# Ledger of designs, part 21: VHH binders against UPF0301 protein Anae109_0457

Target 1, 199 residues: UPF0301 protein Anae109_0457, of Anaeromyxobacter sp. (a7h7h6)
Amino acid sequence: MPSPAPSGLAPGFLVAAPALGDPNFAGSLVLMAEHHGEGALGFVVNRPGPVTVAEVLASVDEDLRRAAEANGRAGAPVLVGGPVQPERLWILFRPGGIGADAEGAVPVGNGLSLGGSRELLEALVRAPRGDPFLLLLGYAGWAPMQVEREVAAGAWVPLELEGSDLVFDVPLEQRWETAVRRLGLEPGGFLVGGGGASA
Key: E = the ipSAE of ESMFold2; O = the ipSAE of ESMFold2 at other seeds; V2 = 0.75 times the mean of E and O plus 0.25 times the DockQ between their complexes.

## First folded at step 9 (VHH; framework vhh_vobarilizumab_d1)

Design Z2 (from Y5 with D58E; at its last look DockQ between E and O 0.58; V2 from the best seeds 0.00; counts 0 for: pae O 2.1 > 2)
Fold by ESMFold2, look of step 9:
Structure Z2 (fold): chain B 199 residues (1-199), chain A 126 residues (1-126)
Amino acid sequence: as target 1 above (199 residues)
Amino acid sequence: EVQLVESGGGLVQPGGSLRLSCAASGRTFSSYAMAWYRQAPGKGRELVAGISSGGKTEYADSVKGRFTISRDNAKNTLYLQMNSLRPEDTAVYYCAAEPKYGSLFYSPSGTIYDYWGQGTLVTVSS
């Protein structure tokens, strides 16, 4: 009887274990967009930054900012997606009216799509339905085999992506705790003394 | 600020060759994936060729076997060698950094920008 084939870490989440002390990732929930032989690409989805969506949109076009305000989406913070390329703007969205494969977008899976183009940003903001989106600056990158070693060392606990609610519907400050509960762990127990489950 | 500047376009007969260059000013591009795109009049922009930071290449089916992408990281220059050119290859050719998901950036000064070049026109006609 063969063992189940190893599953990739993307699409999925990495939940920062309490012992992870790196200030870029302590307490983070990371959405994994790619995982392959050349490495991995992910985004911290629970760390707000000082830049607002309104500020980004105004720098593109003041009318774009006003369109986002009409839909109540201009006041959200841009997230700090990770330390790599901290000026690189990313767009994570739940496709609906735009479609998962819209110009400049790549499906991540399970109701999530990723892009980083001016055209996509404008389309999402101006779309009549107002499909949910997040803006992020920077990303998390892993060299070949690096993320696998970090999981094996207990720095991250993988969590399956069961839809997009953890990214769009759960408030930022509750995302890490919610992810821990979905692993079957109590956040208080996970935090105390390293007695929780690890890889 | 980093800029990408394409050169080497022009008018060429069918069956001819051209070599496009894309030079980065400012920051090095050795850690970025790079690509060439093209846009014919009245058409959408399409990928022509890409090259990863580690040198792995990919090509659109329409140019495979005729075009070769390469990079010289010491000179911060991306190349596209175009052989056996056809009238269908007529387009404005653009260089871009990390174009898989798009190349949009937001600077600490509050300026949005992208890592696309201005384009260089290639015209293939008798």
Scores: ipSAE 0.415, ipTM 0.756, lowest interface PAE 1.2, mean pLDDT 83
Fold by ESMFold2 at other seeds, look of step 9:
Structure Z2 (fold): chain B 199 residues (1-199), chain A 126 residues (1-126)
Amino acid sequence: as target 1 above (199 residues)
Amino acid sequence: EVQLVESGGGLVQPGGSLRLSCAASGRTFSSYAMAWYRQAPGKGRELVAGISSGGKTEYADSVKGRFTISRDNAKNTLYLQMNSLRPEDTAVYYCAAEPKYGSLFYSPSGTIYDYWGQGTLVTVSS
């Protein structure tokens, strides 16, 4: 007989607690795309890197860069999604005009999709409506049971994915604070006196 | 830039065997997880088998016990040994590096590249 599907942290966010000391994740908001018995996959969504969207697109084709400039997306930074495979390019997008059946695109939840193919990148940039997307380099990975232990130890506070606004509409520098407020916490209190949750 | 070249496809009778090879060039092969995917007529592309850089393997349920993935890092070559072939194994087989969600990379030097080949056709027919 089949087992029930495990409940997990994906789709969702992890909000870094102030005591989290790992420099890869201090102060981070992480979008969780997968969580299962073999581990978890997530992306830091509030860390800008030194590479711009324009630079990535120009390396493909100058007319892609120009199309992104016309849509006001050329100057945005590519995000640092995490320390694993730091050359791996990921595309996080809201598929208004691009179907979920694009090669390599996988729904995350609540109108978010994740992909990483050249064909998807070109399609998103060339689409007449210019559907919203972000580029990220690298990802965060957790071994089996690792993310569960880190949450139980109070390193991360889970936050439900209730739409895509934290990823697309809230400015990078406000995302962590906004997530803390959605947990029902004051950012000052969370930083100063937010005591650990029970395991 | 990494180039991936698949070979070893062809026509085989049900119950037969084939070995697919994937030659990698341009980069140190040993640093990547590798996989075989396939696309049957009228179906989407699906994972067949994967192997991590450390040698851990995984298989689709439909091929467990019949297919074996392996890698030879000295030759920069990925293999898929396919035994007890069935007509439903008919597909184009693709070799991929870091295959889930697509395989697009952007180097620190400003070069974009991808790790997705053209595939090799396997036909199982009596």
Scores: ipSAE 0.235, ipTM 0.689, lowest interface PAE 2.1, mean pLDDT 80
ESMFold2 (binder alone), look of step 9: mean pLDDT 82; pTM 0.836

## First folded at step 10 (VHH)

Design A1 (from U2 with G55D; framework vhh_vobarilizumab_d1; at its last look DockQ between E and O 0.31; V2 from the best seeds 0.38)
Fold by ESMFold2, look of step 10:
Order: C-alpha cells, then structure tokens, then sequence
Structure A1 (fold): chain B 199 residues (1-199), chain A 126 residues (1-126)
C-alpha cells in the first residue's frame, strides 16, 4: 500500500496536479486552514464566481458597499471556495489594522486569518488601514485520512505557506501556475506519483 | 428565509432532565455543522455541544457525560438532551448553524442571512 501522506498540511497550500480531473478542483490552488485527525478544511483561492464583492456588501448594508467603493475594495469577484455548503460566506484576510485575532476571526497562520461573521466583514470594510480581504462561497472538506490519501496518490502537491502573496498579490488566473513554479515544476506537464512507492 | 427556533426550556430542579429542540424551516441541516451555545446572566456566550456535518459530536468539559447532542434529519431538528442538571447550567440556550468561524450565508437570490435562534431559557433551581 502507498505510504501515508504527510501530516500537518495546514497552514499550507495544495496544488492540484494536472491529472486531477474532479471538476471542483481541476487546476485549483487550495489554501489549507485546518488539518487534523478529524479531517481537513480548505479553500480554493483561484476560482472566481459570478458574484462580486460589491453585490455581497450591498446585501449586507448599502452604506457598507459605498464605503468599500470609496476605498477601492468592492470590484473583485467572490471566489468559489469549494463545493461544500455553497451558500456559506467566508472572509479571508491579511491582518493589519484590525489584527489577526479580531472578534470573529481565527488565525490561519503566516499572515492569514479566516472568519465568517457580519461584524468582521463590517470591520474590514470600514478599517482605515484597508486590510486586504477576499470573500469566498463554499469550502473544500476532507474526511479523516482523505486528504492524506489524495496527496499520497498524487492528486495534490503540498506547498508551504511562506506568506500570503499567493492569496492577495498574485492575480487569480496566475496563482496555480505561480505555485507550480515555486515547487520547481513546469505547469505544462508534471506528473505526481510517476514511479510509485510500494509502501 | 431559513429560521431556527429553540424550544423545550423551562424550570427544573437540580438532578432533573430537559430535552431542547431546535427546529429549522426552509432548508435541511443534514450537511451542516450545528451547535448549542448558552449564555448565563452577566456572562458571554459559550459553546456547549457541537455536531459536525459528519456527525462527530463534541462537548464542553462541564457537560460531558450529562448532555447529548443529536439530530433527526427527517424532522430537520437538532436536539440537546440534558441530564443531571445543575444550577450552573442555568442559561438561555441557543442553536446555530456552522458557528465556528461565523454563520453568515449569501443565497443564490442575493440575500444575506445567518442561522442563530432567539434562545430558550433553562432554569435549574430548587
């Protein structure tokens, strides 16, 4: 049987291998927020959806949308974070003025925090410092041992979280390719598990 | 829109039992993590029990062995069976969907909403 995938994939990224065919994850870069014996939680960070940040903010409070527009923060798409609970709204942000442990936020690590409350959303939009944030709908979930088996089978290549630039600074459409190159691989044709370990 | 309604609270003597229910309207909870929270007078809200989307349960240390969280997907209802009640369990009990990072949702129709109930009072007193 193949060796188990390494533990401790969060915080970190999973980079979809080219052979991964699942429509939910093909070509994806996944930020791993949790990984433990009960499973894993992650977010696709390079898949734009049809909803804009402005639309979400207007649904919360029209004044909130206007505040975000005034600070140039309303134009981005809301990301499709994964297939689980596709109406669940998540907020991923790079802490600065409001801090990594702001009410309703949980540090992911390495310059990233995660939340999903109205209070957090309002604080981020109104903060004078303009902390970068993303909105996501849905998430990726793994049952116990599932992500370990998928990594061992070559569906994902782990990439260390060495900062938050892949999430906030690299354009959406370039994130997967940038991650592949940081692994020392070529985006056009790499294979994972090509020789296969027996154990 | 989806709403959560707690029921089953009341006055009970120490050592007694109550069963709380949390009924949902408009959408099933079978794929959601659910939790019970409580808030005693003058205190913040604290997690009591949770049940994951995979049906794994968890409990605060103060209630382990006395409380049982469960759900009935056919009735779209979350339960908290509370046994061996103590005066320290006196609180308003709330249910919530997906509470760990917050419970904010954005529907396909463009409506934002969240899943918190209005609470049910449990009083444990002789």
Amino acid sequence: as target 1 above (199 residues)
Amino acid sequence: EVQLVESGGGLVQPGGSLRLSCAASGRTFSSYAMAWYRQAPGKGRELVAGISSGDKTSYADSVKGRFTISRDNAKNTLYLQMNSLRPEDTAVYYCAAEPKYGSLFYSPSGTIYDYWGQGTLVTVSS
Scores: ipSAE 0.395, ipTM 0.750, lowest interface PAE 1.2, mean pLDDT 82
Fold by ESMFold2 at other seeds, look of step 10:
Structure A1 (fold): chain B 199 residues (1-199), chain A 126 residues (1-126)
Amino acid sequence: as target 1 above (199 residues)
Amino acid sequence: EVQLVESGGGLVQPGGSLRLSCAASGRTFSSYAMAWYRQAPGKGRELVAGISSGDKTSYADSVKGRFTISRDNAKNTLYLQMNSLRPEDTAVYYCAAEPKYGSLFYSPSGTIYDYWGQGTLVTVSS
C-alpha cells in the first residue's frame, strides 16, 4: 500500500519516552492542538493537579458547582496542561450538544474541541446530555522546529489521534500506558535518548 | 496568546468626544468577540460595549446612542468612539478579547477572570 506523506503533529498525541526526566513532562501524554512553522501548542492530558473541577465552578458561582455535582462531573481534578501560563483555563470537550455552537470553541479533530469561555463552561455544565469535558490549567508550547527536534531526539513518540477515548474514557493513570501499547511498545521499552518540551 | 494594548484616553471636557483604540497582536479579530469594559474609582467593572464575531454590536444602556464600538480587521484594532461625554464616564477603560480558544484564567487565590488589556484612563472634567 502507498504510505501517506507525513503531516504535522497536530491533531495527534505525543507520548513521553520513559527516559524523559523533565518533571513537567515525565510520563505524560500530550494532545497536540496546533503544529505549524511558528511552533506548536499542546496539553498534557494525564497529569492531575491540586484544584478540582468543583473548586473552579464554585469560583464562577455556587449553583454551577451544584449543577456539576448533580451530573457527577464535579469531582475530577483540573489537569495540569503544561507549564506555560499556569493560570490559563482551558476546556477540552467532546461536542455533541450545546457546546458545538458555543462562541470561541474550536475543533481539534476527531471528536475533540477546545475552548475557554465562561459561556462555554456554563453551557457544558448545565447541558441536559452532559457532554464530556476536561478542565486544564496551563499549556505546553514549542518554538519553531523545537518539537521536531525533540521527536527526532527520541523524547516523544507521535501517536495518531483516532478518536477521543484516551482523553475521556481511559482513566488518567492508564492513559500513558494505553498510548504506549497502541504504538506497539512496552511501557518501559523506549530506548532512545531523552529530551523535553519547554517549561 | 492575544496581547491587548489600549490607547486614546485622556482628559476631556463634558460634552466632548474621545476615540479609544485597542491594538491586538498574535491573532486577527475577525473570528472573535471583543468588548470594552470600564471601571470607575470605587466601583465594580462594567461592560460598556461589545462586538460579536459576526459584527453584531451591543451597548450598556448608559452609553447607548453616545458610544459606538467598531473594528478594523485589516489593522487588527478595536475602537470605541465616545461622544457627548459626561463626568460619569470617567473611568479606566479596558478592552477584552475572547481569543480563538477563550480567555478564562483561574488564579491560585481561587478567582476566575477573563483576559484584559492594561487599561487607558478617561477623565471627563471641566
Scores: ipSAE 0.418, ipTM 0.769, lowest interface PAE 1.0, mean pLDDT 81
ESMFold2 (binder alone), look of step 10: mean pLDDT 81; pTM 0.830

Design A2 (from Z1 with S31D; framework vhh_vobarilizumab_d1; at its last look DockQ between E and O 0.62; V2 from the best seeds 0.50)
Fold by ESMFold2, look of step 10:
Structure A2 (fold): chain B 199 residues (1-199), chain A 126 residues (1-126)
Amino acid sequence: as target 1 above (199 residues)
Amino acid sequence: EVQLVESGGGLVQPGGSLRLSCAASGRTFSDYAMAWYRQAPGKGRELVAGISSGDKTTYADSVKGRFTISRDNAKNTLYLQMNSLRPEDTAVYYCAAEPKYGSLFYSPSGTIYDYWGQGTLVTVSS
């Protein structure tokens, strides 16, 4: 029995609407990697955590940390990808010398690939071109039909995945607002105020 | 630490049966996708069978109809029932958690680890 084909929300982004009250996802931009009949898999891409890339690399191999520091690639925070399996390390990268479908990696689409192996991490750090990558701990998961209901209820606004710049080039703190503008919305209008004050 | 330990391998005649077990310790894996892989001498690892967190199973074409993957969440144990064994099934068999993207973890104590078992040898010969 093959897995169902990818559904209409993956690959893509979900932009948290202001009414979304769940503290795990308030103000978040979520990259959707899988969406099928058994549920969905995504990653918050704008929430920094307390662990640095340097700390993760040092735990693998001190020479790996030094290689990344020499190329200015070690100082970024590891992102909090979501509340599920918070020890699970994920690697999101813009393929180049490694390739989008390198062993242990799966293409997400439009210049993004996802993996989680030691071999991939070492290859990315040591690659001559220095392919851009992010590290994330944990992920966002949805049960069957759950994400569809949340979108229909207005908790998330879908945004198409058009290249990788929103993940790698836009600063973390600007990603949510940039995503809102790409939907054709003004961030201020999206954050409606209370209607209480009159006269 | 979290450990995966395979057992149940051995020498068997063609047409025989074996049941492999993979015991997980340290953390409950009932919500994880699990899989069996095998590696024959001089070859790469190949997927044999997988089971999703929702208990949906998949099988390599070469073993479909002969092998059955299952798990017992109360014992935190994954199984592979292998029937009608052939010499081509000779390999070291490994279990893994969440194998699709790799099984890399970073603990709160600052230790990196991955969840592959150490393997159990199955030999099918006349």
Scores: ipSAE 0.438, ipTM 0.754, lowest interface PAE 1.1, mean pLDDT 82
Fold by ESMFold2 at other seeds, look of step 10:
Structure A2 (fold): chain B 199 residues (1-199), chain A 126 residues (1-126)
Amino acid sequence: as target 1 above (199 residues)
Amino acid sequence: EVQLVESGGGLVQPGGSLRLSCAASGRTFSDYAMAWYRQAPGKGRELVAGISSGDKTTYADSVKGRFTISRDNAKNTLYLQMNSLRPEDTAVYYCAAEPKYGSLFYSPSGTIYDYWGQGTLVTVSS
């Protein structure tokens, strides 16, 4: 029996079931940032794109790129967050300094925050604490009741947001499988059965 | 390069009308949520009106019934029709694309943009 909880899927993850064939979401792990009566907002957190963090930072200011490289923070790919507005840049971060107070930054849950301003980007890169962050291009959006119908149809399996390690610490290629195991499922059985079940 | 450029500000007497425009160059914003904000001297920016990608509109209580937001996708232009103007409407007016969370973009050409306009001054006085 599911525990009593607020009616939303955010904060949380959606784990793509094998039956989900949409090329934008097949094999994806989606972080849900908003879920309300007007719809939902989420980000694919396991799909690397061709753009690097260094390239984005250099387009702002070469000194910013150098600062990030000096702190080991420039080498990662920018993620493909979803098919909507594929030029829109998002910042997902674990605040420990300026992030909680930055204009426009919004907590998602369990020490995870979301923003998308130039000032936030510069502050995170130059911050003495070196708060972890990811850059994403685009997002996943759902119309009213759409995500609920997709979950009910078995396209997604909800997973609670128990911490930020799936976003920052687990390697990209392992995130989906790690999420499946946290649901109590075997990834091999999930793939073979088309919807996932243990024997 | 992509820009948002406001125009149509100026001096107007109380009770007058003014139409603000926000022209977007270099890209189409028909699928974007757009908004007008204003900033009076010594105050923070406040939302005036918004229009969703599906053309649903919202308004601050102080302007409901007097201001109308609209857009013309063929001209890639956002409008704010301002009627029955009051001295309290005096401010710099800004347009923005997708202002929630911030409006930062990275183009395929490798250029970063922040889609806020530079503002247009509206002064309502005798």
Scores: ipSAE 0.466, ipTM 0.762, lowest interface PAE 1.0, mean pLDDT 83
ESMFold2 (binder alone), look of step 10: mean pLDDT 79; pTM 0.814

Design A3 (from Z1 with T111K; framework vhh_vobarilizumab_d1; at its last look DockQ between E and O 0.57; V2 from the best seeds 0.00; counts 0 for: unsure alone 64.9 < 65)
Fold by ESMFold2 at other seeds, look of step 10:
Structure A3 (fold): chain B 199 residues (1-199), chain A 126 residues (1-126)
Amino acid sequence: as target 1 above (199 residues)
Amino acid sequence: EVQLVESGGGLVQPGGSLRLSCAASGRTFSSYAMAWYRQAPGKGRELVAGISSGDKTTYADSVKGRFTISRDNAKNTLYLQMNSLRPEDTAVYYCAAEPKYGSLFYSPSGKIYDYWGQGTLVTVSS
């Protein structure tokens, strides 16, 4: 089948421009996991939700929650990854340890992998070295040519995935502005020059 | 929540045919990728066939040319047409939603669940 919209934004980030008016994505940083002729798949990585990692793990197994607490990994929020399938649980992780061998994981690139199985979740939580992971509910989806048109219209600014630190090391509230700085812009200037998001 | 219920299994002679159905209730699953898996006695689950939200199909090598996956989004029903059945096809067949990357969900009520059906047994024996 032809690919009139070939991959080029995944792996990578989309940085929401100030004029982006869609309330699902205003002020967001989106990790792009897939981009192909049938569309695109991404995750908002800077929007915390009301559910904690501890709550998800307890619903699986109390021993799992306790294991995560022992490593200081239970208190983080589960992120709101996007509006599509808001009950679907995703696991974004930096593989490198023993726990990353679970079936169902798919590399995104630059040492970043994506999965969503119970077995993967248990393996990551119980791993002796504690590979970094995030939990997300829901995802962002784009129809064929949709993300390309939105970029061309200035709603998103693409940023290359140079490493996984924006996902794991930068605090949630600082991820968008850190991404703007990596584009070579000052966040204050970007907000003022492009205008604020509409309510 | 989505509930998946398989049906259409049974006892069939080698060379015979069966059609499995997977009825979904709750949310519309038209935006979901769907798949059939099977688990033979004493074995792990294996992928049999998948269908993307864009209707692209995939098949395990062992069933290519004999099995056909399809769906009817208006009825929220997934199908597996199984022809030229062999004793090696004997297994419990499961329907799954979004099995790519795994199929783990966390509900607003605080419950974790997989979108897997309870299974339907297919026995191919004379």
Scores: ipSAE 0.442, ipTM 0.744, lowest interface PAE 1.2, mean pLDDT 83
Fold by ESMFold2, look of step 10:
Structure A3 (fold): chain B 199 residues (1-199), chain A 126 residues (1-126)
Amino acid sequence: as target 1 above (199 residues)
Amino acid sequence: EVQLVESGGGLVQPGGSLRLSCAASGRTFSSYAMAWYRQAPGKGRELVAGISSGDKTTYADSVKGRFTISRDNAKNTLYLQMNSLRPEDTAVYYCAAEPKYGSLFYSPSGKIYDYWGQGTLVTVSS
């Protein structure tokens, strides 16, 4: 439900329009974590990178990698979250056993939390419940008024965050198309330049 | 290899002053948002003061007007000047780089860095 808030785009998604050609964002689905007068912060959630979760965990502690391997949680790619600070590691997770606010984590909304601490990473890997998580390197940032202009120009279509399934349950290669269909659009009919359905 | 090391804590009487330092080694943090956090016994870590990459500062309401965060990029050092200290300021003080969600980095060389310091104790009592 709409309420007076500092931002209307976070929490939520931005769906890249088909004509968006910027190689950092073409075909992307972006999770928006912050949107306010000083700008916006988001993460591409459908772009796999060359680093695996196993490689990150091994750099922390080989026993941590082994724990994750035993639970089938080490084989996934680390996602490319965006072009800003490409060495900065982020953790998106669906809290259960460790809670939404654990170890410096911040709730994003509707079953998503965001963090980036070593303690959080270790807790998620070792937790008995096996809470789902993703690792991302880098993020997408927008200057003041930038994301608003890009949406108005038809580069992005906002999609409400109504659960975490699009981030954790839908396969990476299907996330963009699934998001388009949830907007009530067909991928081939998706228009750029503000001619499409209202977002 | 990459480290943040706090110093300058100690025992001080109410109304006194201390200056905390956070020295960085192995990486330059002049382009990073930096912050001081504190943790009182039985509580979580809370933000005390932050400084953006553009040197804009923020403060918790409880310390405004008494504490000053600053940065010396030539020395790669973050400071917290604490004046008019009160017993409720008693805590372990930590510095961090990019702390809002955590400060974990994974380098192209395959090394992980956690840019939190180990803490320095400040005790304000008679």
Scores: ipSAE 0.443, ipTM 0.754, lowest interface PAE 1.1, mean pLDDT 83
ESMFold2 (binder alone), look of step 10: mean pLDDT 79; pTM 0.817

Design A4 (from Z1 with S107T; framework vhh_vobarilizumab_d1; at its last look DockQ between E and O 0.47; V2 from the best seeds 0.00; counts 0 for: unsure alone 64.0 < 65)
Fold by ESMFold2 at other seeds, look of step 10:
Structure A4 (fold): chain B 199 residues (1-199), chain A 126 residues (1-126)
Amino acid sequence: as target 1 above (199 residues)
Amino acid sequence: EVQLVESGGGLVQPGGSLRLSCAASGRTFSSYAMAWYRQAPGKGRELVAGISSGDKTTYADSVKGRFTISRDNAKNTLYLQMNSLRPEDTAVYYCAAEPKYGSLFYTPSGTIYDYWGQGTLVTVSS
């Protein structure tokens, strides 16, 4: 990339505060993949959608669906990654066999890589060791300075990306609460108060 | 479904110029970040230039100052003006939507598609 980016929130998570009323983001945990002077790119990682991985893979290639079934990865839901371009397919994975910078992938950091190509999807599904991955439809986008203002206003609480476990090991319905606890907050107190933690 | 069709390639002398066009069809053109990629024989695809939905441009170091990306939302067309062409610019040029991460889409009908064009060949030789 030729342009320098203002740093801070990517790689990382944004944890939706209770006051965040936007139905696209209420109760969400967002993985931040990019944050620079032109804005930010992120993905909701705890909102399951109605489409399964099997359905997406069958639409690509029935043999691909069968390969994913053989490796036990076809039954998961595809996540709703955000409201922008809701038909756009994204792939988030924990590299092991195919590498963090495999063809069609961009490292996010700390054991996470992101892509969205047919070639990457096929490589992940057919990999002998079965690198963990998930599929998302759509993304979250922020205009210049928008995410910074939303954080300053208390809509989001940033959480550092210290590993990939929130994305791959914690069940979907527990991700937001787990993130809140990692911030040193109790979810019950966070949910009860209309105001967040003191600055 | 969105389709991309490149045109404007051809044979050109070193130091010459070409303007590539990418005609886009489908739901909305203006909401997509767009890019030009190229692929020389035996090489992988590489980014040449990108343009955001807000018209911010980026360029590969190898083409800075020689190439200009632009778009015309009224015509749903992406352009690449290539000046001072060199033999190492010889490649098939592709336009794509959101190419940094790939361009795979899944519709509610269960249809999957890829937002890459078929490419247009640019040959720079004497």
Scores: ipSAE 0.438, ipTM 0.745, lowest interface PAE 1.1, mean pLDDT 83
Fold by ESMFold2, look of step 10:
Structure A4 (fold): chain B 199 residues (1-199), chain A 126 residues (1-126)
Amino acid sequence: as target 1 above (199 residues)
Amino acid sequence: EVQLVESGGGLVQPGGSLRLSCAASGRTFSSYAMAWYRQAPGKGRELVAGISSGDKTTYADSVKGRFTISRDNAKNTLYLQMNSLRPEDTAVYYCAAEPKYGSLFYTPSGTIYDYWGQGTLVTVSS
């Protein structure tokens, strides 16, 4: 096999195709944050977990939890970002008042930034503008050439990251279907066996 | 799970040198990105220097040319050689594992924590 070449799946999305049977990724929409010769890093952005934002914030500082409750942000679920390091907390946000490259944040591009520090979490919750954010536990990781092979095998369909609306404006249960439509596909025609439908 | 213990801090005169060490335990850290951070009294933590899993180094502009990060995988130890020290370098210095994007964790038991050492104080004064 030839030496790996740089390939640009990040920033972008991977849309799980029906052939992808892995329970960690079936029916998923994955935001790709990194893709390079050493592998790739991504986050499932449509799979809610049992932990709430309020629970995480209370572990940091009860006043932080109360600030989130006052702003109506306490009840959102923390997402299951992937199977790797399932205790690792990640923050995905739409920069505004905080800035795309604020302390502890790295721009993903197209209106998205990623971080995972206590300081960033506190800043986002307390910021007057109320920049939208998601919390995620765990991530998806790919070894060198792994994601390229999976795309070539039809497990994933790449979708360009043109903005942050799939992550922040589309409800969780509609994200996969919306992504399929943006690829120019009808979800019924893309699905076999009826799986992946939103409730 | 890795445990990190910093040492080598102390009082040093301006223009002097100091070598910080960070001993890692638990698992082999040669495959981790590692970094040194510092925190002056009343300030937030700031990145000082980083070393990637491939041994590529990065430095804050304020320390370039004066500080050198390195590691010894046989001793499971990260180092920061600090030369030409200035009073503005006075801080508690911390090491961290995989600090890109931060190292915040939330356990199933409902506890939040960082993978940071306890810190070692460096004081630069006459």
Scores: ipSAE 0.417, ipTM 0.762, lowest interface PAE 1.2, mean pLDDT 82
ESMFold2 (binder alone), look of step 10: mean pLDDT 79; pTM 0.817

